# VH-VL binders against q3z8e7: the designs that were tried, part 5

Target 1, 156 residues: q3z8e7
Amino acid sequence: MVEKIPMTASGYKKLEDELSTLKVKRIDVIEEMRLAAMDKDMRENAPYHAAKEQRGQIEGRIKEIEHELKYADVSEYTDTNTSKVNMGSTVKLRDPKNGECCTYTLVSPKEIEPLKGKISASSPIGKAVFNRNKGEQIEIEVPSGTLQYIIEDISF

## First folded at step 1 (VH-VL)

Design n10 (framework fv_nepuvibart)
Fold by ESMFold2-Fast, scan of step 1:
Structure n10 (fold): chain C 156 residues (1-156), chain A 120 residues (1-120), chain B 107 residues (1-107)
Amino acid sequence: as target 1 above (156 residues)
Amino acid sequence: QVQLVESGGGLVKPGGSLRLSCAASGFTFSDYYMSWIRQAPGKGLEWVSYISSSGSTIYYADSVKGRFTISRDNAKSSLYLQMNSLRAEDTAVYYCARDYYESWGAFDIWGQGTLVTVSS
Amino acid sequence: DIQMTQSPSSLSASVGDRVTITCQASQDISNYLNWYQQKPGKAPKLLIYDASNLETGVPSRFSGSGSGTDFTFTISGLQPEDIATYYCQQYDNLPLTFGGGTKVEIK
């Protein structure tokens, strides 16, 4: 059992397209490795080693995308309930103890920009706020313990 | 003669750490990708991690990602595996292995292995 | 992860017999499969790479064939020194994965 990964239909399609592109690039890199392997001078076979490193990078990315697609929970239904946090929502959180506020936008994995507050629904904060209503108190589990916040506002 | 010799295995409690070393001789170590492969007592082979010839490309099996760190020192012809937050399930003989030049992913030279036992 | 299913888990045969081991990948891996021999208490030894290429110094009685998802490893004329566990391994995709092994014993 694996937790589902929330994402939009457009995010899912973008991952499918990237996967298709990487699989084509993989074929090219494998051929580059094959051609380079004809040169038996290992110390001067930089093309072989370069292609092998590139293949490793491509294989790693393909594995990540296949995992995300396999466990995707695609939600593109336009939710007219503006009171609930969903993919694409911008959420304002407030710490009830010190009054500090933070704003986060839930985005698909490839759109993550932490410094701009764009986080995944699979992050600790994203998991805690997803499908929650304005005014709810949420708990975020972190290595040092549990943090508590109130959902102060939800926007499109 | 081409050879790899592992060391650093031993008995450790759950949550503990160990550092494995692999000494290479008889070939130009800096030209080869290297891997760590393990085998639990009475069980099959499980690939753990690889590192490119330059050290710039590294990959880990999901079972060890975040806990193990592979590294190499080409000047010393040595490969390392730093193992942290060890679990009973990590109990195994750990082999270092050289990626084969004539193949895109075979291992032609293996060390004799070093036993890591995680037990209380 | 690509799963490698190896059959049988063990077998017993007589000296001189032809022994065949099968390896099945959960998805197409082209010819990106290797075979290893492991004797008790020793490290594995590469026998076959890229499905059918015999490693230098390995006796010609060992052979491999197959592509896609189905692969076979054959020992033509089993010898006493061939008592070992044999493993297949794919390298089409990360992580690299091994079959469960086939233990070969003599009757």
Scores: ipSAE 0.000, ipTM 0.470, lowest interface PAE 14.9, mean pLDDT 82

Design n11 (framework fv_nepuvibart)
Fold by ESMFold2-Fast, scan of step 1:
Structure n11 (fold): chain C 156 residues (1-156), chain A 119 residues (1-119), chain B 107 residues (1-107)
Amino acid sequence: as target 1 above (156 residues)
Amino acid sequence: QVQLVESGGGLVKPGGSLRLSCAASGFTFSDYYMSWIRQAPGKGLEWVSYISSSGSTIYYADSVKGRFTISRDNAKSSLYLQMNSLRAEDTAVYYCARVRYSYGLFDYWGQGTLVTVSS
Amino acid sequence: DIQMTQSPSSLSASVGDRVTITCQASQDISNYLNWYQQKPGKAPKLLIYDASNLETGVPSRFSGSGSGTDFTFTISGLQPEDIATYYCQQYYSLPYTFGGGTKVEIK
């Protein structure tokens, strides 16, 4: 089975923009590598080796982004989709011992803003809430111990 | 449906000028690199020029460099080729082609417009 | 410039035959090679990109293989509508260059 990669619409767009930029750079570096190869002995040709290394990095990143876009599972927001925490979900957590609450939105890596409550699915909180239902109790391991929260609400 | 329609070809004397146009429809023109490719009667394909989606990156074949100018108008979904100092060896059918995201892939071509340079 | 040498320049085959044409680059171009079909009096059409990937809507009887400097294009089970000239093209380096073409005719 091929596993889909969850992401938001804005995260998808940022990957598309990065891919477009890299493909422009690829054209330029291929030409620079070709020109450098004509001028010098390959063993001492620093410009050629620098361009070749940069091309390798660009090609690697292009493949990575193309894989992420191909297997992307872009969040769609409907009433049925709010039954479980997913990418793009805003989760309201409540501490059962003191009644305090906080909210977090699960976003793609490019959209992370912790001070605004935008966190990744791979963060400690993100891992604990992902694919959970309203009303479930979760435990989060932190250096100071274990935190307990109840998922009070899920919205988009 | 993607369509590219060339126009502006014709008969011109050596040293003369022509301006070719390519009208694009059926896709977001401003997202694509565009290219001109030519074919002399009974001969093979020769790449002429390309232009990036924004118009900022342009490349030419050595055979036309300094004589031809590629340009685009994204608001009108149109591509142009200004051809100056024309020579007999520029006689060819000129194709407008769309360049896909994997650069150098010409995935859609127009029907072509014939340019004949003779006395 | 990268020179693309295509062979044969022409061939005649029967319907149902396997047709193979080759393309050689003057230097290593990895897999940055495309194949186009041009029917008489018409514009070229992309068939294969990045050496071996079949373009959407193109019949599965067309295939491509190879990397580096040596590339092959195959039609397995030639059909009457396949009468055309076929061109390879590299996009590893500017200027983009095409092979001389292979004219495929039916006996």
Scores: ipSAE 0.000, ipTM 0.482, lowest interface PAE 13.9, mean pLDDT 82

Design n12 (framework fv_nepuvibart)
Fold by ESMFold2-Fast, scan of step 1:
Structure n12 (fold): chain C 156 residues (1-156), chain A 121 residues (1-121), chain B 107 residues (1-107)
Amino acid sequence: as target 1 above (156 residues)
Amino acid sequence: QVQLVESGGGLVKPGGSLRLSCAASGFTFSDYYMSWIRQAPGKGLEWVSYISSSGSTIYYADSVKGRFTISRDNAKSSLYLQMNSLRAEDTAVYYCARDLRYWGSTPFDYWGQGTLVTVSS
Amino acid sequence: DIQMTQSPSSLSASVGDRVTITCQASQDISNYLNWYQQKPGKAPKLLIYDASNLETGVPSRFSGSGSGTDFTFTISGLQPEDIATYYCQQYDNLPLTFGGGTKVEIK
C-alpha cells in the first residue's frame, strides 16, 4: 500500500532514459574504482575515493528512479501548467452581477488587436488578470469607475 | 538462493593444523571477493582475511599473518582457509562471507552458518 | 588500525521502546560504516550499509545515521524478534574492524 506517483508518459520516458544513462556510467565508475584500488594505498588514494563517492551518487539516483518507475501512475495529462494567467493565455471573465462573459488573450505588443480580444499585459485588464488563478475575483480601474469580474477559465 | 556452507572445523591440539572449506552456490562465485570472519565463544566479530575475485589480491589480519593461508578455486566455487600453528586464541566459529566484486564498496551481504574450531590440549 | 568504540555494551528495553546504539570511530571514516544483527547461535545479518541505507527486506523500524566519527543505530518500536547483539563495522581502511557489540534484551 504505497501511494502511486502521478506522471505523464513523457515524464516516465525521461526517467527511463536517465536510468539507462546512469547504468552505463555505473559500469565505467566501478571499473575506474577497481583499477585505482590496484594502483595506490587506500587511505591516500584520491582517484579511488572520488570514484567511490561518484558510484555512491549514481547508485542512490538509480534506486530513486527505480522506485519512481515502479510506483508510477502514468496518465494522459500534458505537462502544460494552465493554473495561472501568463503571456499567451486566453482568459474568460464573467461579471458576477449580470452573468455576461468576455474573452481576452494576452499577447505581445506586435499582436495587439483589442477588437478581437488580443490585449497587452500592461492594459488595465491585462494588469488585473496577470498571474491570477481561475476563480479569483478581480477589480479593473477604468475612466468610468471600477469594474468587477471573476476569472471563469484560463486556457492556452 | 545464495548459499555459503562452511566445513572442516573440529578439535585440534595447539600447534596443529586444520583446513576450512566454504562451498558457494546460487551466484557467480568468480565475480566476488570473499572473506573469513571469526568469533570466539561469547565474544565479538574479528575479520581474518580476504581474497579478491581472481585470487591475486590477499590480505590478513596481523593476528593470523604467517600462519593462515586463504585460497580459492573458482572452477569448484570454493573458498579455503589453511590454518597452521594453531593457538588457543584461535578457538572460534569461522564464517565465510561474500564481499564485493570491486574492492571497498560493499558490505558482507551473505554469511555462511559457520564452523567451530576448538584448539585445546 | 581504526578502532570502533560501541556503546552501550548491553541494554534492556520493553517492547515498543525506542532503542539507540552509538558507534565512534578513532578517525574520520566518512559514511563507510555498516550495521549487523546477530541472533543467538546464528550468523550475522546485514541491516544497514553506508551508514544510513536500509538493506533489502529489513524492517523500516531500523535506521542509521551519522558520518565522520559518530554514528547512531536506532530501533523505533522494539519487537520481541529484535533480541540480538548488534555490531557496527568500518570499511574505510584495512584491516576491517568491528565494534564490540551491543546486546539488546527485553525486560
Scores: ipSAE 0.000, ipTM 0.469, lowest interface PAE 13.1, mean pLDDT 81

Design r01 (framework fv_ramucirumab)
Fold by ESMFold2-Fast, scan of step 1:
Structure r01 (fold): chain C 156 residues (1-156), chain A 119 residues (1-119), chain B 107 residues (1-107)
Amino acid sequence: as target 1 above (156 residues)
Amino acid sequence: EVQLVQSGGGLVKPGGSLRLSCAASGFTFSSYSMNWVRQAPGKGLEWVSSISSSSSYIYYADSVKGRFTISRDNAKNSLYLQMNSLRAEDTAVYYCARDSFGLRYFDYWGQGTMVTVSS
Amino acid sequence: DIQMTQSPSSVSASIGDRVTITCRASQSISSWLGWYQQKPGKAPKLLIYDASSLESGVPSRFSGSGSGTYFTLTISSLQAEDFAVYFCQQANSFPLTFGGGTKVDIK
């Protein structure tokens, strides 16, 4: 069994748009390969090998996107005044023991940038905050023990 | 959804003629080279003929040269094989097959049409 | 004409086995080699093109290698649906030619 892949409606649409663009590029590359391969002698063919490499890259990316779209679990949230953490939410967490805080944004797989605080809903932090309210205290299991945070703010 | 649907096989006496048809759908037929490949009962695959997208390049196996004619009608999305002077050795399942991007590999095949040459 | 010779003509194997089939060309064909799978009563299915490139939708347990005159098809962990006849094909020059086939059957 494949687990559902959480993503925003915006993230889903970006994957659809990328897929459409790649399918157009695929048509062009197929035509290039077709023309290169129509010669009588099929010895080593530099234009064919160039087109083959490009086709391989395009086909690989199409397969990735189709897999992500097939197993996508699109979360719809449009209310900017909703107090619950959802996909696309930016969450400010505070450690009640030392007062330190950190900010994370829950994003679709294509948009993950950990160094910029953009994380997936399937990450340890993402799992702990998803569908939680402002002011709730959450616990995150890590190898060294349990970390505690308070959801200080939720924004878009 | 790529489909190749074949027709036109049958039983014929030595010296007779048959015309095989292959109807294509689900892709731009006029952009692909097409092929005929046959398989005698219980035997391996034998390439028979190839035709380029515009009919500019046509090739035949030596065993069928002068007897078989490959053709296509891009307006009708159809491929044909006219088989004349048939011999017992031509008995086989005949497949039409699409050339994968002109690379001379066959990525989609028809269901096959049985041609039997006997008395 | 380029002659394609496959070895073995048949092999008996069990589910989970690694199966290797070889194909030899009578002259160099660079990497212009494809592998096909054929099940009883069905048309062949393209598995591998350009010696080692996996066709879309084909399981990753299938792999190809080789260049010049010597090529191999490997099934890393044989499954029930893999019992079939396998053919190599040279795409280097006309006439296009196939190997004689290798039947993979259950032990």
Scores: ipSAE 0.000, ipTM 0.488, lowest interface PAE 13.1, mean pLDDT 83

Design r02 (framework fv_ramucirumab)
Fold by ESMFold2-Fast, scan of step 1:
Structure r02 (fold): chain C 156 residues (1-156), chain A 119 residues (1-119), chain B 107 residues (1-107)
Amino acid sequence: as target 1 above (156 residues)
Amino acid sequence: EVQLVQSGGGLVKPGGSLRLSCAASGFTFSSYSMNWVRQAPGKGLEWVSSISSSSSYIYYADSVKGRFTISRDNAKNSLYLQMNSLRAEDTAVYYCARGYWLGDAFDIWGQGTMVTVSS
Amino acid sequence: DIQMTQSPSSVSASIGDRVTITCRASQSISSWLGWYQQKPGKAPKLLIYDASSLESGVPSRFSGSGSGTYFTLTISSLQAEDFAVYFCQQANSFPLTFGGGTKVDIK
């Protein structure tokens, strides 16, 4: 059976770059082995044995990468969203204790409408989420105590 | 030219002894590991023994361990195989071979010496 | 001990044919494998070392490939002087071991 290995375009490119680097390193290690053997027996030579072991590791990794690239199923997706909360961002928050979600959009002072989830960056919630990443846990200080939320999604 | 020339083969009875010699020329003998490989009539190749350039590392096939002794004389550019307690199954052409710098491959071989062990 | 299994044991071929010989190791040997050619009454001759590196003076029609446990020797266009017995040999660890040999005969 043929089995495909799912990966992103960037993941595929990273494997190609690693393969290229390893092939260059293999050339260096082979040359190191040759130089180590010039005046001494290979079986006696500790530098030769060290290079031989390193070569084995490099070739094992090259074989692994070539297998992964051969059976790669490249998709247009990413597993990490690194966009940060900015003015105009819509942020989805989740309470980890009860699973409840709420959505807020950071807007300028003239556009604030709390009942519609439009809040300022200077509000308690706005201050806690501004410039934060998806997946971060935040704490909001309010008069009645501290509230905890997870930033579940960020959109523009 | 690079060359290995062998001698010392012959016919012996079971339990007997022989000493094989391999004379090297055309290269720096003291810089290479040396090996013995044998081939029984009509059969494949079997590695017998290896010796490092300084004689610090020596290896034997289990079938000959305790009976055969590999040695070298770098001043005389010569490799030896002392074969004791010979058995019928030791009957073979014996080759000496030079170890190659990459991967213990054998790049230069002697012409071979016939060893016959029979009653 | 690392067992080297070579196949086929013999192959019948014609001049100009592509011949492929395989060698399997019972354990991973990385690329520590050599290929040898032996003609009747003569000592073996090194063809390929390090699984895929062509020995100096060996014709380019010979090539080796593979790593780990599966290796192949290919003769891209068989010539009259190529009718011989071929052996693989692992150099990963002691004891060093050879495959059983493949005889390439005239069809």
Scores: ipSAE 0.006, ipTM 0.483, lowest interface PAE 10.5, mean pLDDT 82

Design r03 (framework fv_ramucirumab)
Fold by ESMFold2-Fast, scan of step 1:
Order: sequence, then structure tokens, then C-alpha cells
Structure r03 (fold): chain C 156 residues (1-156), chain A 122 residues (1-122), chain B 107 residues (1-107)
Amino acid sequence: as target 1 above (156 residues)
Amino acid sequence: EVQLVQSGGGLVKPGGSLRLSCAASGFTFSSYSMNWVRQAPGKGLEWVSSISSSSSYIYYADSVKGRFTISRDNAKNSLYLQMNSLRAEDTAVYYCARDKGYDILTGPFDYWGQGTMVTVSS
Amino acid sequence: DIQMTQSPSSVSASIGDRVTITCRASQSISSWLGWYQQKPGKAPKLLIYDASSLESGVPSRFSGSGSGTYFTLTISSLQAEDFAVYFCQQANSFPLTFGGGTKVDIK
């Protein structure tokens, strides 16, 4: 099974916009390299090397975004739907062994704040709760083993 | 499947002319810079010429300047090398090769044609 | 013009050996350096680009390192198919130039 990356339509659009911006920036960097290449002395100094490194960073980010877009699972989410865990949902989890409760909100990658309980849908917890109903038991695989939780409440 | 298929080599007398062709398939030809590289029998590699994707930038080795002309036809996915005033020292296997990545002026060559033998002798 | 000097010009090695080839540029070329493998009667094949990046489909036993004027190509455990001639190439400035080649022969 292929792993999918859940995201909102607005999140997908933001990635498309970032990709478009990076493609334009790539043209500018290639032009900078071209100008430096006309002056052989420049090819051996910091400006040419900096442009080459910047090209590498831009290509790396483009590849990352293209991967995210290729494996994106785009869903339309409504703020009135509380029956299943969606992007923007706040989920209250209970550990049946310890009785402890934890609250998490699923947010887009740019809005992640772990200390405030804001996590990615692609995180281990996010993947396990996405599209689940209140009352379901979930299992989360982490390096130390498998954790078990019950979805106690879902709100938006 | 990226392929570069070459043709047009042969035997020619000193002072003669030949035109080499390189037919590209399996990629967007108009997006890549192209090169010609030669190798004399038993010798190393020598870069001959480069042409950018839109033909805006063209470079030649000093040994061939004024005698050789690189060109391309993006509509036909083809690269050419017109060789005039040939000399015995031009005897070599000639390869066409594609630039890797997004450097329109330089870069390593990620795909090569099979090579075309050019022999200049009387 | 930038001169590329390879050493050694030839090396005799056995299967399983670690082989190191060096390439020196007469002027700094930053990391604008590629490595090629060529077998008799065949066109060259790209192994490494930007001094240390492994080309897709090339075995992980090949690695490149270096910057400026000094570069190395290493084959960590020589295999039967690795007996070939290896060339470095600078892509820093025109004219583009290749090293003289290093022939890796069976011992």
C-alpha cells in the first residue's frame, strides 16, 4: 500500500503556489550563474559558488514539494462535521492502561506547535486518528513500541 | 528511455566537409543543452562544442573555432555538427551528449550517443 | 584554460580492492566536477556529478569527494565490471576540459 499525505484543499494550493514561486526563482539563479560564467574569474569566487548552492537548495525544495503533491490525499473539510477526525479537528485521546488524557489539534505543516498540541496529520498520532470516529481504539507505532489510545472526544 | 542516436560519419580527405547528426528521443529535447565530445584513437576525451536549449549560447574549443558549426532543430529533436576544412588531427570518434540538470552553459553529461567515427586521410 | 591532471595513469587491482583515483585542477573549480567510466568500444557513462553526487543507477561502491583543486573518486570494493578507464571533467568554465584518464586493470 502507497502511503498518502492528508491535506486540505488550501494546503494543496499553498504548495502549488510555493512550487510556482520556486520555479521563477530557479530561472533567476540560472541567469546569475550564466552571468558569472561569462567572467571566468567569478566562477572561482564566492558569488558563483553561492549561486550554485542556491540552485541546489531550490531544486531540493522543488523535489520535496513535488513528492508531497504526488502523494497528497486532498479532502474537503467542514467546520460543522464532528463525527470523524478531520484536518482542523481537536481530538481528546485516553490511554486505557493509565487513564491519562491528551488533546491534539490536526493542523497544516506550517502551523505545527507540538507544545500547544498542534500536530501534523502525517505525524504518527495524526495518521492513527485521521478519519476515525469517537469511541474507536487506535494503535500508534513509535520506536519504543506500540501505544494504544481511545478517541474520547472530537471537536472542531 | 533516453536515447541519442548518431549518424553521418565517414572517411574524408583533408580540406573536406562532413555533417554529423544526433537524433534524440525519450525526453524534452528543447529543455536541455547539448554537446559534442571527441576521442582520437587510443587517446582521451576532448570537448568540442556546446549549445544551449534555445541556441542562445554557443561555445567551441579553440582547435575547431571557425571550422565547425554546432546547431539544433528542436522541432525535429536533432543536434548537428557541420565540420568544414577537416584536418588529419580531427580524426576521432565523435559523441553527442546531453547536459545534466539546469545549468545552460556547463554541467556534466548524463547521456551519450553511441559515437560516430570520422576519419580524415588522403 | 583549466588543466585537469589525473593520477595514477593506470592501476592494477584485484576484485574486492579499494581503488582511489585523484584529479587535480590547475585553478579552483569549486565543486564543478564530474566522473565518468568508459569501457572499450563504448561511450562514457556518468558516475558522479557536482564532485560528490552519485548519478542514478550507479552502484553505491562509487563515491566522490573534494572541492577547489583536489578531487578523488573511490571504488570501495572493486567488482569485475569496474575494470575500465575513468575520466574527470571540470564544468567550471569554458573550454570544458577532461583529465587524461586512469585505466583500472585486473592484477
Scores: ipSAE 0.005, ipTM 0.491, lowest interface PAE 11.6, mean pLDDT 82

Design r04 (framework fv_ramucirumab)
Fold by ESMFold2-Fast, scan of step 1:
Structure r04 (fold): chain C 156 residues (1-156), chain A 121 residues (1-121), chain B 107 residues (1-107)
Amino acid sequence: as target 1 above (156 residues)
Amino acid sequence: EVQLVQSGGGLVKPGGSLRLSCAASGFTFSSYSMNWVRQAPGKGLEWVSSISSSSSYIYYADSVKGRFTISRDNAKNSLYLQMNSLRAEDTAVYYCARGSYDFWSGHFDYWGQGTMVTVSS
Amino acid sequence: DIQMTQSPSSVSASIGDRVTITCRASQSISSWLGWYQQKPGKAPKLLIYDASSLESGVPSRFSGSGSGTYFTLTISSLQAEDFAVYFCQQYNSYPYTFGGGTKVDIK
């Protein structure tokens, strides 16, 4: 028995697509590394060292994705429920006080990119919006107080 | 919020030097590659230089190699471009831009406002 | 160096029209391509990365497709705020290179 990783069907598909993309990039980087290695003095070969570093990062990410896919649990989530915020949902929030809109997408922990609006369901914003309907007013508790938003739109 | 605020442009004669600065805020600067991209008046975009998060990997366009030096100060959240032996052909708006990958720059998700550099006699 | 050839150089279209811009790489770049929008006097803005991934906050009317050497950016229903120049960029190999740009004029 090992720990299962909850995710949506769309999250699983995104990991499969990322894996396919990384496998193609791995082929290109390996070829780039071989071509750079034709130089006789490897210690001063910046293109070779750059390609070697890239390969290391790609191999690490492939291993992580393969682990996630192997232990994925997709059974509880659906990406067809547009009435309520779910994993994989993109939510548009409006601050009723100043009229400003912010967009967030609920993603798995390894997909988190806060500056691109990709947040965890376990984050303060994620917890506040999860399983809520379009038009609901939500309160987000942060260390400095409480923020208030309206769920203006929900999409996949 | 991610912000890249640029300074240091101006008018300089051919053979002169300028140093451009890009001050970053709203993200962990030391975790991202950074880039300089320029655009001559009425022309397209030209990538100039890239620097990895730790300064271990630095790349230059052939047009600036040996004349320009990219550098960063992670303690000050700042990116620099030292431009020496400037030519009329270097006249452009210079943008700093954040790379999406640490080990390789990738696409540029945030850009500074741009700084005009004019090289004229 | 990888050359990026972008077409058309300019297009005039009406609001509501579908606009398609193409980008060709002189050698395979897999999916390592981004699309940028630049409005007069402003810095470029990322629209699409990894050929088909929509950047957060970018309207869904923008989409990208392609792999290898042939790529397209599509605006499904042109809006007034889409007046801009669009650039593709490859990041498969240094030096990074941009397409020549496509100017979209709204009639």
Scores: ipSAE 0.000, ipTM 0.482, lowest interface PAE 13.8, mean pLDDT 82

